VHH binders against Grifin (GRIFIN). Designs and how they scored, part 2

Target 1, 144 residues: Grifin (GRIFIN), of Homo sapiens (Human) (a4d1z8)
Amino acid sequence: MAVQSKAFCAGGLAPGWKLLVQGHADSGEDRFETNFLLETGDIAFHIKPRFSSATVVGNAFQYGRWGPEQVSSIFPLAPGEPFEIEVSWDAEHFHVYAPEHKVLQFPCRQRPLGATTRVRVLSDHCLAQVELAKRGLSWGDRGY

## First folded at step 14 (VHH; framework vhh_3k1k_2)

Design m18 (from x3 with T104A)
Fold by ESMFold2-Fast, scan of step 14:
Structure m18 (fold): chain B 144 residues (1-144), chain A 120 residues (1-120)
Amino acid sequence: as target 1 above (144 residues)
Amino acid sequence: QVQLVESGGALVQPGGSLRLSCAASGFTFSSYDMRWYRQAPGKEREWVAYISDSGSSTSYEDSVKGRFTISRDDARNTVYLQMNSLKPEDTAVYYCATMGWYDAGGFDYWGQGTQVTVSS
């Protein structure tokens, strides 16, 4: 199993920042997942596109267990095409956007944002590129 | 093919110590977080301990804090659980686990387990 990981540890998630995930899925069988982790190993937020069902899944992992899935049918990705996914957060929700789409709004089930100090991206064949950026005018900030 | 093989389980008396090992193969061990779980008869599996891929972060279920220590040896592809001050309530089958792809046969890869019995 091929794994590409990005680690972030700088005082935890801060309001007003976002994660941009960019990549390219050569086929509908390519897989990639993004996890926002605490130092306890809990996952505050997990997001995974499923090409087979054309859905995007959100979940959280706490105390060694996955919770109930939240599934969105808004699927802005296509095999053979580049994709961009933006994840932003506030005290109440994680927000997932793609160009002109609000994909998913996931309630924060974790402790305060500052406890989330790591971001990991798992990728099958090609590494999805990730970056943390200060939010400015973004898809979510345009009121859609 | 991901494989995890636990060993070291035994019958020990209350207050005793035991070290469990989990030998991993089929993946880049040093890139994965590792966990220990346990399951008593008729109970659900419960999480016991966690160690990050770098080894710099560890965490434990409250009932084992101060008694159990998780560690790893990446050169040997092995994760360990050092158990001290064992209690009868620690009697369970102990499993090591690592997280696979969310939809690939479940959410974790599990070993087959090793039996720990704490009894006089």
Scores: ipSAE 0.435, ipTM 0.725, lowest interface PAE 2.3, mean pLDDT 80

Design m21 (from x3 with G105K)
Fold by ESMFold2-Fast, scan of step 14:
Structure m21 (fold): chain B 144 residues (1-144), chain A 120 residues (1-120)
Amino acid sequence: as target 1 above (144 residues)
Amino acid sequence: QVQLVESGGALVQPGGSLRLSCAASGFTFSSYDMRWYRQAPGKEREWVAYISDSGSSTSYEDSVKGRFTISRDDARNTVYLQMNSLKPEDTAVYYCATMGWYDTKGFDYWGQGTQVTVSS
């Protein structure tokens, strides 16, 4: 089974906060996935890099089913290099950034954002660490 | 090695009750959310019930709300589905699942299933 890291956001996701995922993949075969979860077990936002295809995948799990997959070819990650992914959100979208890149913009299929209270990261070999933090300068964005 | 083993399926009359069990091994059970799914003859597999890793949150498919109750016993690495007021339309193979990797056969880890038949 994958190693699981977790975070809890009391009161649910609020605009002005972000999730930082940091890690290191030793090879293109290492995996990690991030899930933003509701108390119902639905996943408001799922994100994973696919090193084999150099893509980042977003999806949502609603009512026991995965929806249509959204794929980005913006892939600033590399095997053997440390990575940093920032996820922020507003009422309409989840925004995924990496240094100097906006990777993915995923529509919020689950409403309201306050119902999303848990974050889980599955990783091979403890590849990833997660942190919830107040938003500052977003990677790949000119915001303050 | 992740393993899920369902048991408790039987033939019951409409209005009857049945309790299903799912014994888990090969992972830190108390850290993972658990789900029940079912597949009726000629239908797609559908979600039935959910319980969070802490056991504090549960949710159900609309047609089973008020009749089914999901629970877990982390000391025994077991998740349960208590089924009351059973109807013929509850006839299905019931599967225990936990979330695995998204893009492999393991995005949900499934057991072998247990058959529930509701008929007179």
Scores: ipSAE 0.432, ipTM 0.706, lowest interface PAE 2.0, mean pLDDT 81

Design m23 (from x3 with G106A)
Fold by ESMFold2-Fast, scan of step 14:
Structure m23 (fold): chain B 144 residues (1-144), chain A 120 residues (1-120)
Amino acid sequence: as target 1 above (144 residues)
Amino acid sequence: QVQLVESGGALVQPGGSLRLSCAASGFTFSSYDMRWYRQAPGKEREWVAYISDSGSSTSYEDSVKGRFTISRDDARNTVYLQMNSLKPEDTAVYYCATMGWYDTGAFDYWGQGTQVTVSS
């Protein structure tokens, strides 16, 4: 199936934090996707780049089914090149950024962010690093 | 090749109990979340229960909370659904499932299902 990596956020997603995903895709057929999961197994936010259409897809999974897709044509990734994606959140939206680009703003369909306690990244073989970090840099923080 | 095989379905009387099993093969079972779904005749398939890959998180559809318990045995690559206090409304084909990659159809992998009938 897919190679999985996970990050845990005890107490749920906190204001002022972000997820950083860094890696590279060797080809336009490589896949990776990121899921923000509730303890219920629902996916509060799913994000996936589609190299074939040069789009980024956002969706949510509730009560055993996917909702309608939100598709962004802002595609900041290229095969063979390293990528960096930041996901941040507030009470109403998930925000997806790449260097110098705002890629996607996805409404929180499942509103209590405190219930979102796990992040899972699936990739063929392109993922190098997943990190939870404060949006602001402070001594002792791993975020940049 | 991923396979999921459900078993344990039977005819039971209201108030009875059953334990369903789902044997998994072809993937690293301990790394995947597992779910149970059911489908009654003429109705949409609905989610029933969830267990995380670690087994530390479980959740249930409201109508089965307190009556059904999901568990897993990673040494045997098996997920279970213990069903107590069964009601006629629980009559359905029960499926186990795991999610691979994103798909418009939701899950990449479903079992064949096992029939549960609750009647006098």
Scores: ipSAE 0.430, ipTM 0.703, lowest interface PAE 2.0, mean pLDDT 81

Design m24 (from x3 with G106S)
Fold by ESMFold2-Fast, scan of step 14:
Structure m24 (fold): chain B 144 residues (1-144), chain A 120 residues (1-120)
Amino acid sequence: as target 1 above (144 residues)
Amino acid sequence: QVQLVESGGALVQPGGSLRLSCAASGFTFSSYDMRWYRQAPGKEREWVAYISDSGSSTSYEDSVKGRFTISRDDARNTVYLQMNSLKPEDTAVYYCATMGWYDTGSFDYWGQGTQVTVSS
């Protein structure tokens, strides 16, 4: 089965944080996916690049069932080349970025975000390095 | 090769109890969340129960809460479903599943299932 990398977000997903996933795929058949999970086993956000169709798929898994897929044609990966994907979140959406591209915006179907406490990255022959990091914040006129 | 093998299905009378087992092989069992699903005749598969990889979190479909208990034994690479106070509407083929890869827009079932029949 896939090699699994795990991260734990005590207290759940918080505003101002992001997940950075870095790696490379050796071939167009390599598999790689990231899942944001609740303690109930629901998946708040699933993201998977598909080389066969050159698409990035987003979905959510609630009560043992997948919902409707959201598919992006912005495909920032190439076989044999390094990739970098950033996932951030707010109350309404998960946002997926690659360098200079907004890849996908996925509505939050699981609420509250604080219930999402685990991140798992599955990879098959793809080196995936996962980092949970604090985003740079833009402060408003009264924000100091 | 990843494999899940369910067992323990039987004919039981209403109000009876039964314990299902699912033996896992081909992957690091202790690193994966496990789920039970069931499929009644003429209906689609429905989720029944969930247990986290650590065993610290469990959850259940509303109709089985208080009657079913999911557990795991990582030393034996096995997940269990203890079913109490069985009702005719619990009649179904029961499947165990793990997170796995998402390829077709559905969760893949790795086993063939085990038949549970509740009738007098």
Scores: ipSAE 0.354, ipTM 0.652, lowest interface PAE 2.5, mean pLDDT 79

Design m26 (from x3 with G106E)
Fold by ESMFold2-Fast, scan of step 14:
Structure m26 (fold): chain B 144 residues (1-144), chain A 120 residues (1-120)
Amino acid sequence: as target 1 above (144 residues)
Amino acid sequence: QVQLVESGGALVQPGGSLRLSCAASGFTFSSYDMRWYRQAPGKEREWVAYISDSGSSTSYEDSVKGRFTISRDDARNTVYLQMNSLKPEDTAVYYCATMGWYDTGEFDYWGQGTQVTVSS
């Protein structure tokens, strides 16, 4: 069964925050998934890389059912290599980034984002490191 | 191997009650969210109830709210569905499920089902 890494966001997903997921896939057959969960058990956002097709899949699970898949051909993982994925959000979309790539932009199907209070990362053989962090402004963003 | 075994289904009169059980084995039960689904003749499976791994959060499909209660006993690796005020429309095979991996719209792990029939 999957190894799980968990994070809890009291009060739900807040504007200006991000999720960092770091891990390692031993082979192209290893599975890795990230789920943003509501207290109802619905999944506001699901991300899964598929090594066989070199794609990243986004979806949402509402009322016991998966919706239509959104698929990206921008594939930031390589078998046997460490990976880093960043997920941020606003009222309209989840945004998925990898170093040097914007991987996926997924419309929010569940509202409000404040109802999404849990994050779970599942992996076959590797425990992923999961961190919720506040996005800050660099000194250059102050204008001078 | 992951196994889910449902029991408790029976023929009952409208307004009656039943308690369904689902015995789980082959995984760390206390670490997983559990769900009940049902499938009526000629219809697709529909979600019925949810309980979080901690047991602190539950949710229900609208037509069963106030009548059904989901609970779990982690020491016994069992999830329950208490069904009260049963209606003919509740007639279905009831399935216990847990979500392992994303699989194009289905759970990785389903039980065999237990038949509930509500009729006079």
Scores: ipSAE 0.404, ipTM 0.694, lowest interface PAE 2.3, mean pLDDT 80

Design m27 (from x3 with G106P)
Fold by ESMFold2-Fast, scan of step 14:
Structure m27 (fold): chain B 144 residues (1-144), chain A 120 residues (1-120)
Amino acid sequence: as target 1 above (144 residues)
Amino acid sequence: QVQLVESGGALVQPGGSLRLSCAASGFTFSSYDMRWYRQAPGKEREWVAYISDSGSSTSYEDSVKGRFTISRDDARNTVYLQMNSLKPEDTAVYYCATMGWYDTGPFDYWGQGTQVTVSS
């Protein structure tokens, strides 16, 4: 089963904050996902790279069920290379960035964002560091 | 290999109580959220209860709130569902579950289920 990294957001997700995920994918077969969770166990935002199709998938899990997937063909990871992914949010969307790429924009299906209090990263062979930080200059703000 | 084994299902009278257990193995149990689901004949499987990996957060489907309580014992790798004030409409096979993934998408690990029947 996967190894987990966790972060807790007392009072829920706040505007002006971001999640930074840094790591190394050892191979194109590595599996990992990031989940933004409510105390109910619902997942407000699930993001998963799929190496087999070179896509990034976004989805949400509500009342025991997955919704329709949003798929991006912008794939910012390469086997054996370090990666950085930034997730930021506003009232309407989650925004996923990588250096020089806006990967996807996912509608907030669960509102208000203050109900989302946990972040979990699951990985098998990928080493990942997860950090919640105040939003300053994000990758998207750099005009890439 | 991930394995979940439910037990405790029985025939009980309306208003009765029952405690279900789910024994987990093959993964670091204390690091994973756990859920209970149920499936009545001819119906889709529906979510019943949730407990976070820390045990600090729980939630329930509306029809069972105030009657069912989910808990966990990480030293025993076990999740429980305490069911009080049982009603005939609670009759179902009850499953415990946790989440995993494939390259093509996430999936839940499920147990074999335990049958609960509420009738006079």
Scores: ipSAE 0.150, ipTM 0.505, lowest interface PAE 4.8, mean pLDDT 79

Design m28 (from x3 with G106T)
Fold by ESMFold2-Fast, scan of step 14:
Structure m28 (fold): chain B 144 residues (1-144), chain A 120 residues (1-120)
Amino acid sequence: as target 1 above (144 residues)
Amino acid sequence: QVQLVESGGALVQPGGSLRLSCAASGFTFSSYDMRWYRQAPGKEREWVAYISDSGSSTSYEDSVKGRFTISRDDARNTVYLQMNSLKPEDTAVYYCATMGWYDTGTFDYWGQGTQVTVSS
């Protein structure tokens, strides 16, 4: 039931790239996470939708502890419906978008950005696509 | 029914060694990263060691680096912490942990802990 997708970025994250996650939210279970990781297992950026509260939470795991949560009430998922989430980044922030919505802007607590070399998506949902790609056009670039 | 059960904690003299074990059940152990944490009386819980799901990446808190070694045996669903050259400041309850699905900003799956005491 649980789907795990991994992507590697040799040399670490660079500005101008994006992660696209597409899938179908089967039952509204709180079993969907996206993590951007260092080789040490620290998490530069963690995103989790909380279906029970209809919020999206961002956080980072550094130095053996979770930091302060950043919570967005813009909730782009609905049980039984297809979803699309795009994450892009620059040197200062991770940006989370959904169609027609800017969901979350999370400050980069882990520096340098190039130390973040892995992306992991954990989901009970059927994931149609998980793609780490160079940006030509993103939701942010489209003016959303 | 995810369970993590630590064992191996004991009273040991400074300079001694212990190996802690954490037996995991209720999830696909080989697909998840594993971590060890510890908490001394009156202190915050601190991260000690990390091992990736493949076992190819490990990392350690600076004060234990070179003394502790994390390893895993996926055939036995077990993660280990080999502790050498133990010091009184290593006295703590040691916890095994993995990230879960149901709670963000916290680890969903923790063991009950095993007590390590380093004293003469």
Scores: ipSAE 0.013, ipTM 0.353, lowest interface PAE 7.8, mean pLDDT 77

Design m30 (from x3 with F107Y)
Fold by ESMFold2-Fast, scan of step 14:
Structure m30 (fold): chain B 144 residues (1-144), chain A 120 residues (1-120)
Amino acid sequence: as target 1 above (144 residues)
Amino acid sequence: QVQLVESGGALVQPGGSLRLSCAASGFTFSSYDMRWYRQAPGKEREWVAYISDSGSSTSYEDSVKGRFTISRDDARNTVYLQMNSLKPEDTAVYYCATMGWYDTGGYDYWGQGTQVTVSS
């Protein structure tokens, strides 16, 4: 069974904002996934860790189908430890950061970004919190 | 424990109409977007229609726009697909789906399907 957390972005994704995903995975079998959604049900950006392969996966869903998968071997999570992931965006890419790491850069396949109005996080036996925050300091500004 | 059960499939004549139903259980239905897909023999499964969790947004594959209508009744945990002006090329097994885990075989939770045959 999945637990679902939601965030809503009236007017769509705006420059200068970010998504913070914080949680705690109890085991390497626990899962969480983050989806940035359009009102059509298309997913502009999907991101998930795979503990079994120690990879982070990015993809997009359009017209009822997933596109080509993008995989990063930069894996900033560990079983039993709290995690924090920051997603930011510009007109060309979604950027995924973890402390001291740039994990993934994913092309924006769906235009405009203002059409992406919802964020959903699915969790399976792990705690995950999602929040939208205006960037005062990015992790790059913090020395990451 | 998520379960989706499709029903309403039948043999119909070209130009006819049919309404499919999908009964959902095992999850908080009103919190999930729902989709219909179909699969003809020897073909890949293709998306047909979408409805958001609030019911305020819908979208359709190009070949069914104007002929099919998706709707939902959250009090009954049911999604419907109203199919009008049916064509022989609409012959397929129709599946109800919700977005599941990315790695679970098809990214969506699927029901068993219901057969629609359009033939004279």
Scores: ipSAE 0.314, ipTM 0.625, lowest interface PAE 2.4, mean pLDDT 80

Design m31 (from x3 with F107L)
Fold by ESMFold2-Fast, scan of step 14:
Structure m31 (fold): chain B 144 residues (1-144), chain A 120 residues (1-120)
Amino acid sequence: as target 1 above (144 residues)
Amino acid sequence: QVQLVESGGALVQPGGSLRLSCAASGFTFSSYDMRWYRQAPGKEREWVAYISDSGSSTSYEDSVKGRFTISRDDARNTVYLQMNSLKPEDTAVYYCATMGWYDTGGLDYWGQGTQVTVSS
């Protein structure tokens, strides 16, 4: 089963904050997935890279089922190199950035965002760290 | 290998109670959220109850709220479903599940199920 890294957002996701996910994938078969969860067990936002197709997938899990996935072909990761993914949010969307790339914009299917209180990062061979940080200018604010 | 083994299903009269158990092995049970699902004859499998990995958060499908209680015992690697005030519409095979990798359907770790029949 996957190894889990955990973070808690007291009071739920707040405007002006972001999540930083940092790690390294030594192999194109290494997996890591990030879930933003409600206390109901619903996943407000799921994001993962697929090295095999060079895509990034976003989805949500509500009432025990996955919805339709969104796929981005903007793939800012490479095997053997460290990566950094930034997720920020507003009332309407989750925004996913990597250095100099806007990767994905995912509509918030679970509203309000204050109901989303937990983050879980699942990984098999990828060392991933997750932290909440107050926003300055994000990579997306630099033109994507 | 991940294994989930449900037990406790029985034939019971309306208004009765049952306690279902799900014994887990092959993974770090205390690190995973657990869920109960059920499938009635001729229907799609539906979610019933949820408990977080810490045990501090639970949630239920509306039709069972107030009648069913989910709990866990991490020392025994077991999740439970206490069912009270059973109704004929609760007749189903009950499944224990946990979240796996997204590409395998998310809920790819399922038990074989335990049959609950509510009838006079």
Scores: ipSAE 0.359, ipTM 0.668, lowest interface PAE 2.4, mean pLDDT 81

Design m32 (from x3 with D108Q)
Fold by ESMFold2-Fast, scan of step 14:
Formats: sequence, C-alpha cells, structure tokens
Structure m32 (fold): chain B 144 residues (1-144), chain A 120 residues (1-120)
Amino acid sequence: as target 1 above (144 residues)
Amino acid sequence: QVQLVESGGALVQPGGSLRLSCAASGFTFSSYDMRWYRQAPGKEREWVAYISDSGSSTSYEDSVKGRFTISRDDARNTVYLQMNSLKPEDTAVYYCATMGWYDTGGFQYWGQGTQVTVSS
C-alpha cells in the first residue's frame, strides 16, 4: 500500500508559508498525491500528477465526496527524474509551482484556511518528502 | 495486499443498536485514516463517518451525528461503528474504507460489506 509522509500546520494554513514536496518517480506508473486536510477528514486541496495523460489534477473532498476536477496540461515531471513541487496559498487560491513553471491555480473551496491543519503525501514506491517553509523574499525586497 | 473485512450487520428494530467492525490487514493500519460508507439499493454510496489515524479527530454525516460513533483499536487493526437509535433510513450495506488512490474515488474497499436492515 502507499507509503505516507506527513506535516502538521499548527494553527492552520497561514499566508507567507509554502509546502515543498520532493520525490522521485521510478516509472510513469508511480503515483504521488498530496492532500491538505482538515481535522474532519475533508481535503481542502488534493493535487497529483497523472503520467498517463501528462496532466496535473487538482480537486477537493468535502462532505464525503469529490468535486469537479481542475486539470492542468503543464506537466514538468518525467519518469526516472527527481521532482520538486511547491504549493503556496492565499485566501482565494492554492498556487502550484514546479521549477520554471506555474502548474496550477486552484480556488479555495474550504474556508477559512486556518481549518486546514494537516498535509499528507502518498506514494507507492519512493518516499516523498514534505516540508513546510517560509516563502523567500519577493524580487527587489530587502530583509531586516 | 490491502484487505478490509466488515462484520456485525443484522436485522434490528427501529430504535435498536448495532456495532459494526472492520478488520484491516496488509497495511500499517495505525498510519491511515479510516471511514465508513453505506449504500442502500438504488442510491449512491454515502459517507457516514471518519476517524483520523491518531483517533483524535472524528466527523459524521449530518443525518447520523449524535447517533453513530466511530472508534478504532490499533492493537487489533480494527475500526468500529457504534450505531444507536437506528431508523429505517439507516438500512444499507455498510463499507469501511481507507484512503486509496484518487482514481479509485480516493478510497479502497475490500470485501462485501455488511448488511444492516432496520425494520419492524
């Protein structure tokens, strides 16, 4: 069965933070899924690559059911190659990036974002690592 | 090989109680969230209850809230559904599920489920 990596967001998702998902797909049949979860078990944001169609899928799970899929044709992953996916968020959207690509912008169906407290990454082969990190400075900004 | 085996279903009169069990094998049970679903003839499968991997968080469909209680025993790899104040509308086949892959509806069901009939 799928191995699982976890992260806990005390106080829920907050602006200024991002999730970094790093992994390695051994083949085009490898599956990796990232879920942002509420304590109710609802999934505020689900994202996965689908190698068979070369797409990235976003969805949400509320009240025991999946909603309509959002599908991106921007597919920056390749079998046998390591990948990095960054997810950031604001009050209106989850933003998914890969190196040099903006992959997906997914409207927040779950509100408030502070209710989303857990992240899980499922994979059926290599362990995917998940890390919560502060976003870097914007272009032209200076830290103090 | 993931396997989930439901048991405890029976015929019961309105107002009665039943406890369903789901025995899990083939995965690290304590690391996975568990859910119960039900399906009546001619209707879509409906989510009933949720329990987190730690057991600290539970959630229920509105029509069963206050009547049903989900729990788990990680030492026995078993999830339970305690059903109280049963109504004819609760008549269904009950399935336990764990989070599977998205393309399978996000959950994996194993076995035939367990039939609950609430009738006078």
Scores: ipSAE 0.311, ipTM 0.606, lowest interface PAE 2.7, mean pLDDT 80

Design m33 (from x3 with Y109V)
Fold by ESMFold2-Fast, scan of step 14:
Structure m33 (fold): chain B 144 residues (1-144), chain A 120 residues (1-120)
Amino acid sequence: as target 1 above (144 residues)
Amino acid sequence: QVQLVESGGALVQPGGSLRLSCAASGFTFSSYDMRWYRQAPGKEREWVAYISDSGSSTSYEDSVKGRFTISRDDARNTVYLQMNSLKPEDTAVYYCATMGWYDTGGFDVWGQGTQVTVSS
């Protein structure tokens, strides 16, 4: 059964903030997912790595149904290695970064972002850290 | 060992009422959002109702709004669907579901379903 880390975003997702997920992939069959949820039960953004295909998948769940998957071949994880994933957002997109990689840019299908009030990170192994933080630096940009 | 068991389905007259129950076991029920779906013969499963893990948020498919009410009793590990003003169009097998993993196109846990028939 999945281990859950939950974060509550009172007032909904705000621009200028990010979610940082740090953990360790113990095997190539480990699962972890990050889900951004509305109070309706819709999922504004779902992201998961697929080790079997070395891809990262993004999707949204609206009105009880999944939409078409967006698949990235940029796969920044390896079995037995620590990982860091950063998710940030603006009015148009969710952005997924890993160290030295821009992994995925997913169009916002659920609007407004203020309706997205919960974040759940699920893993079949313990994650080292799940954190909501104010953005200062993007690994994709490596800027100051 | 995770399982959901629906009950309460029956044959009822149009305008009647039924309460469906879904008993959960093998997981920390209070930590999971719960949903009801239904499926009529020859149709795809359609979403009916949602309740958050805290019970503070609910939502419904448009055709059942005002007639159906979802609720939960975490002490009993049970989610309910109260169905009022039933119509022949509500005839379907009703399924309780939760997502342990939010996998695209599916749910990790489904019940076996309970048959509701609305007919004179």
Scores: ipSAE 0.370, ipTM 0.678, lowest interface PAE 2.7, mean pLDDT 80

Design m34 (from x3 with Y109S)
Fold by ESMFold2-Fast, scan of step 14:
Structure m34 (fold): chain B 144 residues (1-144), chain A 120 residues (1-120)
Amino acid sequence: as target 1 above (144 residues)
Amino acid sequence: QVQLVESGGALVQPGGSLRLSCAASGFTFSSYDMRWYRQAPGKEREWVAYISDSGSSTSYEDSVKGRFTISRDDARNTVYLQMNSLKPEDTAVYYCATMGWYDTGGFDSWGQGTQVTVSS
């Protein structure tokens, strides 16, 4: 059965923030997915690991359909071990990191800042926690 | 066991109205976004309408904006599509769906559909 974790960001994704996803997969058959959703129901960014191929997949859903997949061979997960994935964003890309690894850089196909207000993490028998947080103190940021 | 059951389709004249229903079971309905799609013979399935899990956000395909309204009743595990000012071009089998897993399986499922025919 699917377990769903949710986060809500009123006013949309802000520069300098991140999503932290922590959890564990008990087997290589367990599934884990993260979606950044717009108010229209479009998905600005979808990311999932595939244990069978040891890859991480990024995609976007717009106008009622999925686009072409972007695939990374940098695979930071192992069955039975805890994982930690950070997703951050700027005007041009979503950036996916694991400890000491840059996993994926996905171009923003929609206007996620201001328009993306929900995050959904769907997991199959995984314990997962999701958190929206500032990546660090915003030094010298003057709001331009 | 995820199940979606559409109903309410009928033959109506142009300018008429219909309300479609989709009864959901086998998942926590109030936690999932719901969508309506339609498919006419010889055409690809197209998205029609969307409602968020909270019900606070809705969106529509351009050709139905202002004519169709999506709503939900979480106490009844049901999503609705109110269709007004129907046109012959709206003739299709209408399906409800929820967005679950990216790959096939889980909660990404379709019902059997309900036929809407708009003709004189």
Scores: ipSAE 0.391, ipTM 0.679, lowest interface PAE 1.9, mean pLDDT 79

Design m40 (from x3 with S31N)
Fold by ESMFold2-Fast, scan of step 14:
Structure m40 (fold): chain B 144 residues (1-144), chain A 120 residues (1-120)
Amino acid sequence: as target 1 above (144 residues)
Amino acid sequence: QVQLVESGGALVQPGGSLRLSCAASGFTFSNYDMRWYRQAPGKEREWVAYISDSGSSTSYEDSVKGRFTISRDDARNTVYLQMNSLKPEDTAVYYCATMGWYDTGGFDYWGQGTQVTVSS
């Protein structure tokens, strides 16, 4: 079964924090997905790249069901190359960045951002690093 | 091979109790959140209960809150659903599930289900 990486944010998502996902996709068949979860098991934000279509998908899971997909055609990943994705957030949106690209901006569909306390990453490939970290700069800054 | 096997379903009278079990194999059970769903004849499958991979967080659909309790035993690779104060409206096939890949509808692995009938 897929390798699972975990991160926990006590007290919920707070301004000034970010999630870093670093890894390597050996082929276009590789998969990985990131879920930001509430204590209820609802998913405030789901993000996955689809190598087959060269898209990045965002969604949310509420009341036992997935909502409508948001799809970005900005796909900064390539098979056989290392990747780095950064997710940050504010009260209104989750923001997804890759080097030199803003990939996706996803509206917060679940109201209390502070109720999102867990991050889970599923992958059929071992990720180098998954880290929940405090940012030294404002959420919009690009000089990490 | 990932496998989920539900058991414990039975015919009970209103007000009765049952404990359902779901035995998991083929994956690192302690790393995965577990859920219970149910489906009554002619209805869509509905979510019932949730437990996190640490067991520290649980949640329930409003109609079962206070009556059902989800728990897990990671040493035994088993998740449980304790059902109290059963009502005829709880009659359904109950399914254990774990979240899989998004492209499979968000659930890669479902059990075969166990029938619960609440009838006088």
Scores: ipSAE 0.364, ipTM 0.655, lowest interface PAE 2.2, mean pLDDT 80

